# VHH binders against Serine/threonine-protein phosphatase CPPED1 (CPPED1): the designs that were tried, part 16

Target 1, 314 residues: Serine/threonine-protein phosphatase CPPED1 (CPPED1), of Homo sapiens (Human) (q9brf8)
Amino acid sequence: MSAAEAGGVFHRARGRTLAAFPAEKESEWKGPFYFILGADPQFGLIKAWSTGDCDNGGDEWEQEIRLTEQAVQAINKLNPKPKFFVLCGDLIHAMPGKPWRTEQTEDLKRVLRAVDRAIPLVLVSGNHDIGNTPTAETVEEFCRTWGDDYFSFWVGGVLFLVLNSQFYENPSKCPSLKQAQDQWLDEQLSIARQRHCQHAIVFQHIPLFLESIDEDDDYYFNLSKSTRKKLADKFIHAGVKVVFSGHYHRNAGGTYQNLDMVVSSAIGCQLGRDPHGLRVVVVTAEKIVHRYYSLDELSEKGIEDDLMDLIKKK
Key: E = the ipSAE of ESMFold2; O = the ipSAE of OpenDDE; V2 = 0.75 times the mean of E and O plus 0.25 times the DockQ between their complexes.

## First folded at step 6 (VHH; framework vhh_7nfr_2)

Design u6 (from t2 with S104T Y107S; at its last look DockQ between E and O 0.86; V2 from the best seeds 0.00; counts 0 for: pae E 3.0 > 2)
Fold by ESMFold2, look of step 6:
Structure u6 (fold): chain B 314 residues (1-314), chain A 118 residues (1-118)
Amino acid sequence: as target 1 above (314 residues)
Amino acid sequence: QVQLQESGGGLVQPGGSLRLSCAASGFTFDDYWMSWVRQAPGEGREWVSSISQSGSYKYYADSVKGRFTIARDNVKNTLYLLMDSLKSDDTAVYYCARLYWGRTFDSWGQGTQVTVSS
């Protein structure tokens, strides 16, 4: 990661950790707290989608700028402040090597710089950020721009794991990188078991599943059945309570045993009827409660009283 | 089964106006972006206009900006194209189409002929 790309608000992940949350200060329960999850700002997709050609029509992203600015303004108004703001992949639309990628990236950086300095950003890689078939070069480019593609951090006794889910979808041009994540993940899950964390939470761009662990493969929008079952079983064994994802541009999810799969709709282009929005995620000692808000709702009314009561209890 | 039925085409003089309609059934209409696409004699398909689920976003090809207006009625499940200041170059079969991820346009109507001639 170059020094020019390190930002105070980003707290770019390095060394498989996030400096904004030093483990020594965050390893003990200090809840309740909450964070904001957004997904798929994907600068460029609305225009590309409108012409029916997502490979050739992404030369305009003014709408995504406006929507993401609205999201940032809504977050900055929240009181008490959220502990962090996570963007769950597909930060921009143009894949590695495609036109407009640099311009989309610089515009998103500019918009995100307006996030309140007290609210760290957590950035998750999506298939558009890394490529559908990542290579060592595309991963290195992502890491230079945004920070590590996988890492962990603690907040108030809760272990958060950020995964590069594209390694589970197509590692064919980077098998050693996938193996490194696999080994690292096993170590992190062992820590979660040994420490008996208050909770463990995963962020990854591609959902394990959209509705049910046994659903048919949708080779673009979910992970293959064998892959998602292996991951889900690892997560459950380690006590992971929930996986948060984007990618689907619609709200979705379900439960497998004690693991919740939560698919959050987009800040940017909508592929269904959901409004542009953000998810409020409240972490209490006992449970993780979350709700999707439209950008307008959150801006105008803030967080509903029942969630706010959970946030303010001690 | 997705069904799209265009209507409202016809013969019109240059400078004239026409309103196309597309009746949609077999799917939840307001879940989808909808588009108009046209094909002139001896030519390939040309994208004309698209409208988002609620109508909040409307996009037009440069060749029709300022002359055509796309609209939708989500109660009646109907897509519209209001065509003003028609030119001979607008002569084509006009199709309504549904956008679907990974397939560009996944459903088409039978089309309605628009002929602009003096």
Scores: ipSAE 0.542, ipTM 0.821, lowest interface PAE 2.1, mean pLDDT 91
Fold by OpenDDE, look of step 7:
Structure u6 (fold): chain B 314 residues (1-314), chain A 118 residues (1-118)
Amino acid sequence: as target 1 above (314 residues)
Amino acid sequence: QVQLQESGGGLVQPGGSLRLSCAASGFTFDDYWMSWVRQAPGEGREWVSSISQSGSYKYYADSVKGRFTIARDNVKNTLYLLMDSLKSDDTAVYYCARLYWGRTFDSWGQGTQVTVSS
């Protein structure tokens, strides 16, 4: 049984990589492909939010189950199959130590097990997954449950970096873990430069920014000016072109120099008027194109022809 | 400036019905969850009901479930609370509130008095 088969449907990241994508097979450009990006299924948030008590609420999450099931069904119907399905954090609502965490986790796992086995899952950690102030213990719990909190993998000559962005927000209780990721990231970015990857793409939960690199600090929805600037510059220097995130439960984004920040709205609770949905990301040799779909649109119509045509072009 | 203005309160007998309205202005109404919160004399604020942006999701406190119905008209920028089978313990000032991340209820109206008495 291939390591991929042994890992079950989740193909959990281990050893800072994803076995579903062997680097020796995926380090060279092979042609256009696409993947699906979701964010913030966050089982329990809708109810918690509705009551005005996010900290202690979240005792119901049937809506999020249905929404995520719909997402999975839509994804499974896509032809050709996406290369992978990435969830950009806040998998469940209950933070470490909070009620219903176990039940929410198990329900999400159950739902995600229905994803086609040919579609690897890429799981990003959010603040609800590891806490607003992560500790060694909360990070270890996440890793045990979902896989490595930061890792890299190759798909068709594109380097994908999954980061734990909570280390950038509040590393006060685990500074050594933050430092370790920093070092690791530097190494990965060096590899990106040296190997002349076709593209380098970053997944993280907390956006660098929502609209502009120069925007004010939002306390919650973006990284601090100092932090986001340092990261952005580092990414740009390494040739990273796109950063994808969740966390905002709204579609947002902007551009800084040659770096695109793409914030995807949620599968789960919407804080704005965006529909529940998924983002389709098409990768060609020259560009990365993405579009947000409602779950209904994706379920009923699939991916639009103009995006599909990009995938078919050699 | 965000403005919320409640209306429709009054005196009603037990078993009676009232319809509250909240007129919203100064923000994109359909971009936000909206809620009703009430405060009885000598008591703290109690969440009553919430409705999502499109009205797809509605939630109620156990104390009002089956009796109250929350609704909204996004064209008119108005939030509603239909209150049936009113009880004496429903007596309170009812507030319209906007839900916003980080603050939960970040905007409030002045409230409307509902008194249920025989």
Scores: ipSAE 0.830, ipTM 0.927, lowest interface PAE 0.6, mean pLDDT 94
ESMFold2 (binder alone), look of step 6: mean pLDDT 88; pTM 0.887
OpenDDE, look of step 6: ipSAE 0.033; ipTM 0.545
ESMFold2, look of step 7: ipSAE 0.435; ipTM 0.774
ESMFold2 (binder alone), look of step 7: mean pLDDT 88; pTM 0.888

## First folded at step 7 (VHH; framework vhh_7nfr_2)

Design v1 (from u6 with D31S; at its last look DockQ between E and O 0.02; V2 from the best seeds 0.00; counts 0 for: pae O 12.2 > 2, placed apart)
Fold by ESMFold2, look of step 7:
Structure v1 (fold): chain B 314 residues (1-314), chain A 118 residues (1-118)
Amino acid sequence: as target 1 above (314 residues)
Amino acid sequence: QVQLQESGGGLVQPGGSLRLSCAASGFTFDSYWMSWVRQAPGEGREWVSSISQSGSYKYYADSVKGRFTIARDNVKNTLYLLMDSLKSDDTAVYYCARLYWGRTFDSWGQGTQVTVSS
């Protein structure tokens, strides 16, 4: 019997964890290591944006396919290999119930199947993936397609938390689901504090803030002031060092006390001057160092020597 | 403040050519997608073409593909529409517009009239 093809199915987060990283193997410090963060491939947005009709215009996504293929190829060339590749939300453009959603989903799955099998995928839900006003039904659809909407996992003594940030933006049609995440998060943050993890890192689609914790509410691109302050204080108390987000389609961020908010620009549609790109995130025992690369830079030149020296620490 | 000034319109015969220009000021021109939108008498506005910040992406309505070319000069902060093989159906006021999140076309010029008649 010949070796069967892997089937192309994603290793999906289930049971609030990710089987690619068993806790018993990953719970002790084994750094330095690095991972790659991308955001907002959002198949369909470039065409919809170009015509001025983001609600109905996303019937072509060839450009996002090619950009995401370029991202995958750049990642596959990296040596040493990154520990994982995280996509920080808005995987596709069409919201639940909208036309082209199935086709965009299948095309993204096909492109992601080309990621080197040694590099696990970590998938974060965005507002386009579960809807601006999620329901139990839209969350269930996401989970069937991509895996759990919130979960945690360990890599080399570092606790990673993946959050469904839409529950912080609009839980009005799913309050019990928000409550479940809130309780789960408090438990995870308690574990992080009790264990004194080397680091704790959060992935969520919607940034806490774009520049400053005290900035005005944007009503789309950041969380409300009361919400983001409450979350940031919880994260800081538990020792979370950094939150990584997408959603803004531009690079942004800042520092609140000892918490970094890092907003990474898009693989797909650009709403500012940033190039299409990926973020290299290096985790050492002492710090987390990151840098945004254009797809062209990463593909042609790889990771710069100063970051590579940190990754390969003697 | 954002200002967009179209020029280059006029009367032309079918099969003729025109080049429209749009001078932009009051914003960082190369940070935005730009578009041409037209409005024929008694009709709504019709999207014609869009171009990305650097010019890497160009999109056209089916009605103008192969006949119109969008371009931009980010040094001179100018948007162009090169119109060839003009037809009577192309008669309209042509507007230069800026794309902005939340309000898709948030800034407009006063328009320039293109009239195609034998």
Scores: ipSAE 0.411, ipTM 0.762, lowest interface PAE 3.1, mean pLDDT 90
Fold by OpenDDE, look of step 7:
Structure v1 (fold): chain B 314 residues (1-314), chain A 118 residues (1-118)
Amino acid sequence: as target 1 above (314 residues)
Amino acid sequence: QVQLQESGGGLVQPGGSLRLSCAASGFTFDSYWMSWVRQAPGEGREWVSSISQSGSYKYYADSVKGRFTIARDNVKNTLYLLMDSLKSDDTAVYYCARLYWGRTFDSWGQGTQVTVSS
């Protein structure tokens, strides 16, 4: 049984990479492709939010199951198939040590097992996954359950970096782990520069900013000004063009110099007026185009023709 | 018909202990998660504890963590709640409830009164 088979239905990241995309085969540009981005299925939040008890809530998550199932079904119907399906954190609502965590985890796993085997899953960690203040233990648990918390992979000449953004928010209980990621990230960005990748794209849970690099610090929804500036500068220097995130449960974003910050709304609970949905991201040699779809739109109509045309143009 | 019947409640002094039992019938007991929920006078229902089918997983509200222990006997179809170091704030009607994944409690007992008073 290949190590890949032993890992179950999930193409989980191991050894800081994703085996589903061998670097030797994916380091060169091969043509346009697209992937699907979701965020914050966060099983349990809808009820918790409705009752105003986010700390002790989360004992019901049937609605999130249905929403995520709908997402999976919509994705599976897409033709051609997306290269991968990325979830940008807050997979479940129950934080480490909280009630319902095991149940929520198992249900999410069950739902995600229905994703087409030809569509690798890319899982990003959020604060509900590893805690607001992560520890070595909570990170280990995440890695055991979902795969590496930070890693890189290549698809058609594009370098993808998955980061644990909670290390940037509050590394006070695991400073050594943060340091390790920092070192790793520097190495990866160096590789991006040296190999002249077609594109470099970052996935993380907490956005650098919601609207502007100069916006006020939000205690929850963005990284601190000092932190986000350092990261943004690092990304820009390495040629990263886009950072995708969740966490905000609303669509948002902005641009800083040549860096695009894209915040995607949630599959699960909405805090704004956005519908439950997924983002379609089309990658061409020249540009990265993305659009948010409601689950209903994607299920009923699929991807719009103008985006599909970009994919078909060799 | 699903039946849940609580027992073991009573009057106890602060710092005292009680053991609640819930007898289950009318369903496959070991196929369900079970929970304790309590309701104090004038307050809403508060989740207390849950236990998985085999008992491998146990969860507690922060308010009772370290003081209460949930257990079950699948041979006897009985759910238990061991309550130690009881406080006045623990005074409530305690209900046994059957849990289904991701859903609300679908079955309840009649409840048993626990009163902690000096």
Scores: ipSAE 0.006, ipTM 0.272, lowest interface PAE 12.2, mean pLDDT 91
ESMFold2 (binder alone), look of step 7: mean pLDDT 88; pTM 0.887

Design v2 (from u6 with S56E; at its last look DockQ between E and O 0.81; V2 from the best seeds 0.00; counts 0 for: pae E 2.4 > 2)
Fold by ESMFold2, look of step 7:
Structure v2 (fold): chain B 314 residues (1-314), chain A 118 residues (1-118)
Amino acid sequence: as target 1 above (314 residues)
Amino acid sequence: QVQLQESGGGLVQPGGSLRLSCAASGFTFDDYWMSWVRQAPGEGREWVSSISQSGEYKYYADSVKGRFTIARDNVKNTLYLLMDSLKSDDTAVYYCARLYWGRTFDSWGQGTQVTVSS
């Protein structure tokens, strides 16, 4: 990874881990705690969508800047502070090699630098960040800019796994990179199966499914049926409780056996009726409780009392 | 089945005004961005304007900015284009279109002819 790290608030994942949460300090249960999940700021998408050219458009992103600034300010007001802020992919709209990618990247870095330095950022790769058909080069560009594309970390006895889910959609130009993630994931799931952790949680950009494990393939917004069943079964066997995703730009999800698939709507462009928003995720010893808030709701009223009671329960 | 029906076109002098309407049915109208696209004879389709689900975001092609206004009525499921200061270059068939991710303009109306001539 290049030494071109920006801003001092970016704890870029390296070596398949995140230094903001050293394992020796975080491997034992220390909950309850909570974190904030956002998805798809995707600087440029609103304009690209408006013109009907999502592949090559996106020469304006002032609206996404404003929305992401609102998200950051809402997070910074929260008391007690969340343990981290995860941004669940599609950080910018321009795919590798497309115009405005550098400018969108620099503007997003600038906006994210305003996050309270006591709240570590966790960055998940999306298809727009590494391309729909990633290559070793596009993955390396992401890693140089934002940190590792897959990694794990501990918070309060909970194992968090961040996956590059585009490898499950199309690894045709990077099969060895997918194989490396597969091997690494099996090792992490072995740790989770041994119950060294209170919970195990996955972040990945592409949802396993939008409503039901048996739903039809969408060919973009969900993983293929065979792929998602294989992954879901691996996660369930290992005791993973929840997968959090973005990508759909709408709230969605469901349950397959004891695994929840949670699809969170966008900070940026909305493809449905949901407001621009963030998800509050509360982790207790027994369960993981989450709720989507519009940016206005969270900024004006903070976290609702029932969730706050869970955070303070201990 | 998605249905889009445009109306309100006609013959107008340069500098004149027209109001186009598009009646929508067969889908949840306020779940989608809607667009106007136009096509002059022998030319490709040209995006004109788009409006978000609630109307919060409105975008215009440079060629029409300041002269055209897009609007929607989510109670009546109707999309509008108010066209002012019309020029001969605005002569085209105007189509109402729905945006969908996997097909960027996935549904089209039959179109309404706008002709600007002196």
Scores: ipSAE 0.523, ipTM 0.813, lowest interface PAE 2.4, mean pLDDT 91
Fold by OpenDDE, look of step 7:
Structure v2 (fold): chain B 314 residues (1-314), chain A 118 residues (1-118)
Amino acid sequence: as target 1 above (314 residues)
Amino acid sequence: QVQLQESGGGLVQPGGSLRLSCAASGFTFDDYWMSWVRQAPGEGREWVSSISQSGEYKYYADSVKGRFTIARDNVKNTLYLLMDSLKSDDTAVYYCARLYWGRTFDSWGQGTQVTVSS
């Protein structure tokens, strides 16, 4: 069943792929394109955070609604249209079983329905979406609500991999699901190598690292050193050039060998000094260029000329 | 080292006003949400108000809404709490606190005593 048939506008990923991008049409390079990356709209976090009780707070989320609406409006105004709009997890604040989860979910869906139909949505799962310790039930709920938690799709010869990074953080309550993704990922990376894709790009919620592959483990904001090294090596071996994430609510990133880790700040709550914003990612045959925009900048000025010129070049 | 120092507390009559200040040092002040928390005698700590990095977002406990105003000066690395229409129930030690992603307050000042009494 197509994503549209299975659950409406928001069931984008089914059968571990996106129907919006038929592989037979998208497996070859066709020229430069760009997409928009957001992270952590996380409806409810601003209020929850303000009270000092993030775990039990989050009874208001009007700010996040406005911010996300602004993001959607900005995206819809862009010309040419981005190939897709990816949200790198923590869609809402209320974790599974927590109050206001249903209301937050419905409000986010309402807001996202305003995204232009020509711009497919790519939804990544975060820890607030499936829990810090995901279970089969929480994963199933996510899949039912938003689509597959991990999947791949092709755009213009570029392979995109969406991963459930919570399986790397704490798979203790669903080891079989983690194993299934591992096997799937290996297969996808093999395909990337065999088909000589123009680029391979990974989307996940939790960063491999924030600044350096050798940084200290942060129990929350990065994956463990052992885990991130294994993943990074696997990605590099397969030719993955960039990993995008959210989760940190700050812009961050670094490079390990030929792999770029790009952490995008949030549409919603900011934990640092970054503005609410979106990242524009331009993909050319030779390189991937990205830039973070405030919502105001993007709304008022659109994409800057130097990036647009890259898109227009054949 | 992170340092927070509250000042401006004192004795005031009901209906009076006070202005609390918190001087911050040892960290990038405008990188953090800041909060006021108070503790009355024999009571637990109660969140009073928070302000985002730029001051764009301000939140208040229901008990102080309409009476208290939180503000910050990022140039001076100072947090403020304007307290109007003070009530006896506002009597407490008021603490300046930094919000850090331990999902809670990670740094506190020594507090300043506010006493509202006739």
Scores: ipSAE 0.854, ipTM 0.936, lowest interface PAE 0.6, mean pLDDT 94
ESMFold2 (binder alone), look of step 7: mean pLDDT 88; pTM 0.889

Design v3 (from u6 with K58E; at its last look DockQ between E and O 0.87; V2 from the best seeds 0.00; counts 0 for: pae E 2.6 > 2)
Fold by ESMFold2, look of step 7:
Structure v3 (fold): chain B 314 residues (1-314), chain A 118 residues (1-118)
Amino acid sequence: as target 1 above (314 residues)
Amino acid sequence: QVQLQESGGGLVQPGGSLRLSCAASGFTFDDYWMSWVRQAPGEGREWVSSISQSGSYEYYADSVKGRFTIARDNVKNTLYLLMDSLKSDDTAVYYCARLYWGRTFDSWGQGTQVTVSS
């Protein structure tokens, strides 16, 4: 009667949970710990961007393979090991129905198989993975390939929520699926309030906002003002401390009341001057501390001493 | 605002070489990918080459691979195109362009004419 079973190479989310972190073992504080956040490997985008044709599949992704391999190698060197590695959406570039999607998917799976088997993967859906206007069919394809599109799990008394943020952007072809996530999310947030979690953290691909809750709508890069305020208020009432996102291909973020919005730049194609990189996220009993590292910096030098001291209870 | 000014075009014989330059101002040059795009008389615009912010990535259209080289100097805010082994098909106005999300090439220079005699 277990909630989950051990998966093959990846612990794919099933039944709205992640078997790598059984809830019965993770209900009390066992920190400090840390995890690694990456975003937007997006195999295919660099070449597509270079030619000015981002609406098609992108016929070359050798550079993204090398960058993601570099990321995996940097993560595998870390000691102590991170508790998990989360990819915050746009796993590949080719949207459903576009050329090269199968090949990009298989290459990313191959690269991710090299992640140390002791480091579980947490996979977040992005708009390129399920389409800008998802359907039941595109969501089902994602779930067959990568696991559930929304789910929760516990690590050391911390509740993590993974959301399909495309349901907040455009649910017009899948309104019942959005409703199911809405119901599920309300129940998870109720649990967070009642259990007095050490922390509660959200992963979603589309940021609530890039700098300020009151900023203008940028319908591609942020959620609409009414939607993001409604979500942010729900998160705050439940005690959620931070939302992590990708999508912007640049570092960004801000604070709304007690909620931090953290937008992390890309492993793959950069739309600004940030280096290709990963974010180290340290969770202590008191706070969540994070820092973006270039792939070169992390690979060559590892995590800086101040963060390492927090990880090792110093 | 954004300003891009091309230079270095001219008349050249088949097999010849030219070096195009593009001076950029009014924006942070090394934040952006830059491109060369060309337009022959009576034709649509054709992408030629692009270079990433730091110069780490260079991409070329199949029609120019091995003959053209893109480069940038982020200290001088200048984009370059070295064109070797020129052919009559290379005759066009060459534009320097900035890549920007949502409008593929959002800023253009005035262009510089390249004419390969025959």
Scores: ipSAE 0.469, ipTM 0.781, lowest interface PAE 2.6, mean pLDDT 90
Fold by OpenDDE, look of step 7:
Structure v3 (fold): chain B 314 residues (1-314), chain A 118 residues (1-118)
Amino acid sequence: as target 1 above (314 residues)
Amino acid sequence: QVQLQESGGGLVQPGGSLRLSCAASGFTFDDYWMSWVRQAPGEGREWVSSISQSGSYEYYADSVKGRFTIARDNVKNTLYLLMDSLKSDDTAVYYCARLYWGRTFDSWGQGTQVTVSS
């Protein structure tokens, strides 16, 4: 049984890597490919939000189940298959220790098990997954449930870095874990530089910024100016070209020097007027192109021809 | 400046009906969830109903479920609450509220009085 088969549908990250993508096979450029990016299925948020009590609400999540099922069905219909499906955090609404966490978790797992086995899942942790102030215990719980909270993997010569961005927001209860990720990240970025990867891409939950590196701190939706600048500079220095995130439940983004910040809206609850949707990300040797699709669009029409042509182009 | 203005309240007999309106201005109305919240005399504020940006999702408190209907007209920037089968315990000041992250209800109108009495 291939390592991919043994890992089940989730292909959980372990040992700070993803077995679904053996590095020895994926470290060289092989041609254009694409992947699907979702964010914030966040089972329970719609109801919780509607009541005005996000902290104690979230006792219903049927809508999010339907939405996520639709997403999975749409993804499974795509041809050729995406290389992977990444969820950029806030998998469920119930934070650690909150009611319905177990039920929400199990329902999400159930839904995600329907993803085609040939499409590995990449799971990013958000603040609802590990808490606004993560602890060693909450992080361990996440890792046990979903896999490593930070890790790297190679696909066709592209280095992907999954980060726990909550360590950048509030590491006060687990400073040693934050430090460990910092060290790890430095090592990974060094590898990116040394191996001359075709691209380096970062996945995290909390965006560096929503529109501009110089924007005001939003308390919740972006990292502090100091933190995001340090990270951005580090990424740029290493040749990272794109950071993808969720958390905002709106499409947003901007550019800082040669770094693109792409904030994807949610599969689940919308805080703005964006449709429920997924982002298609096409990777060529020269560029990374991405487009947000409503679930309806993706289900009915699939990926548009202009993007597909990029994938077919040698 | 965000403005919400409720209207349509009044005195009605039990079993009667009212239609509340909330006129919104100063923000992109269809970008936000909107809600109705009421406060009875001597009581705290009680969430009544919410509606998503496009109206795709509607939620109701158990106390009003089956009797009240929330609606919105994004062209007119107006939120509505259709209240049927009114009861004495529905007597309250009804507020229109905007939902925003971090604050939940971040904007309120002045409210409109609904009195259900024989």
Scores: ipSAE 0.845, ipTM 0.934, lowest interface PAE 0.6, mean pLDDT 94
ESMFold2 (binder alone), look of step 7: mean pLDDT 87; pTM 0.886

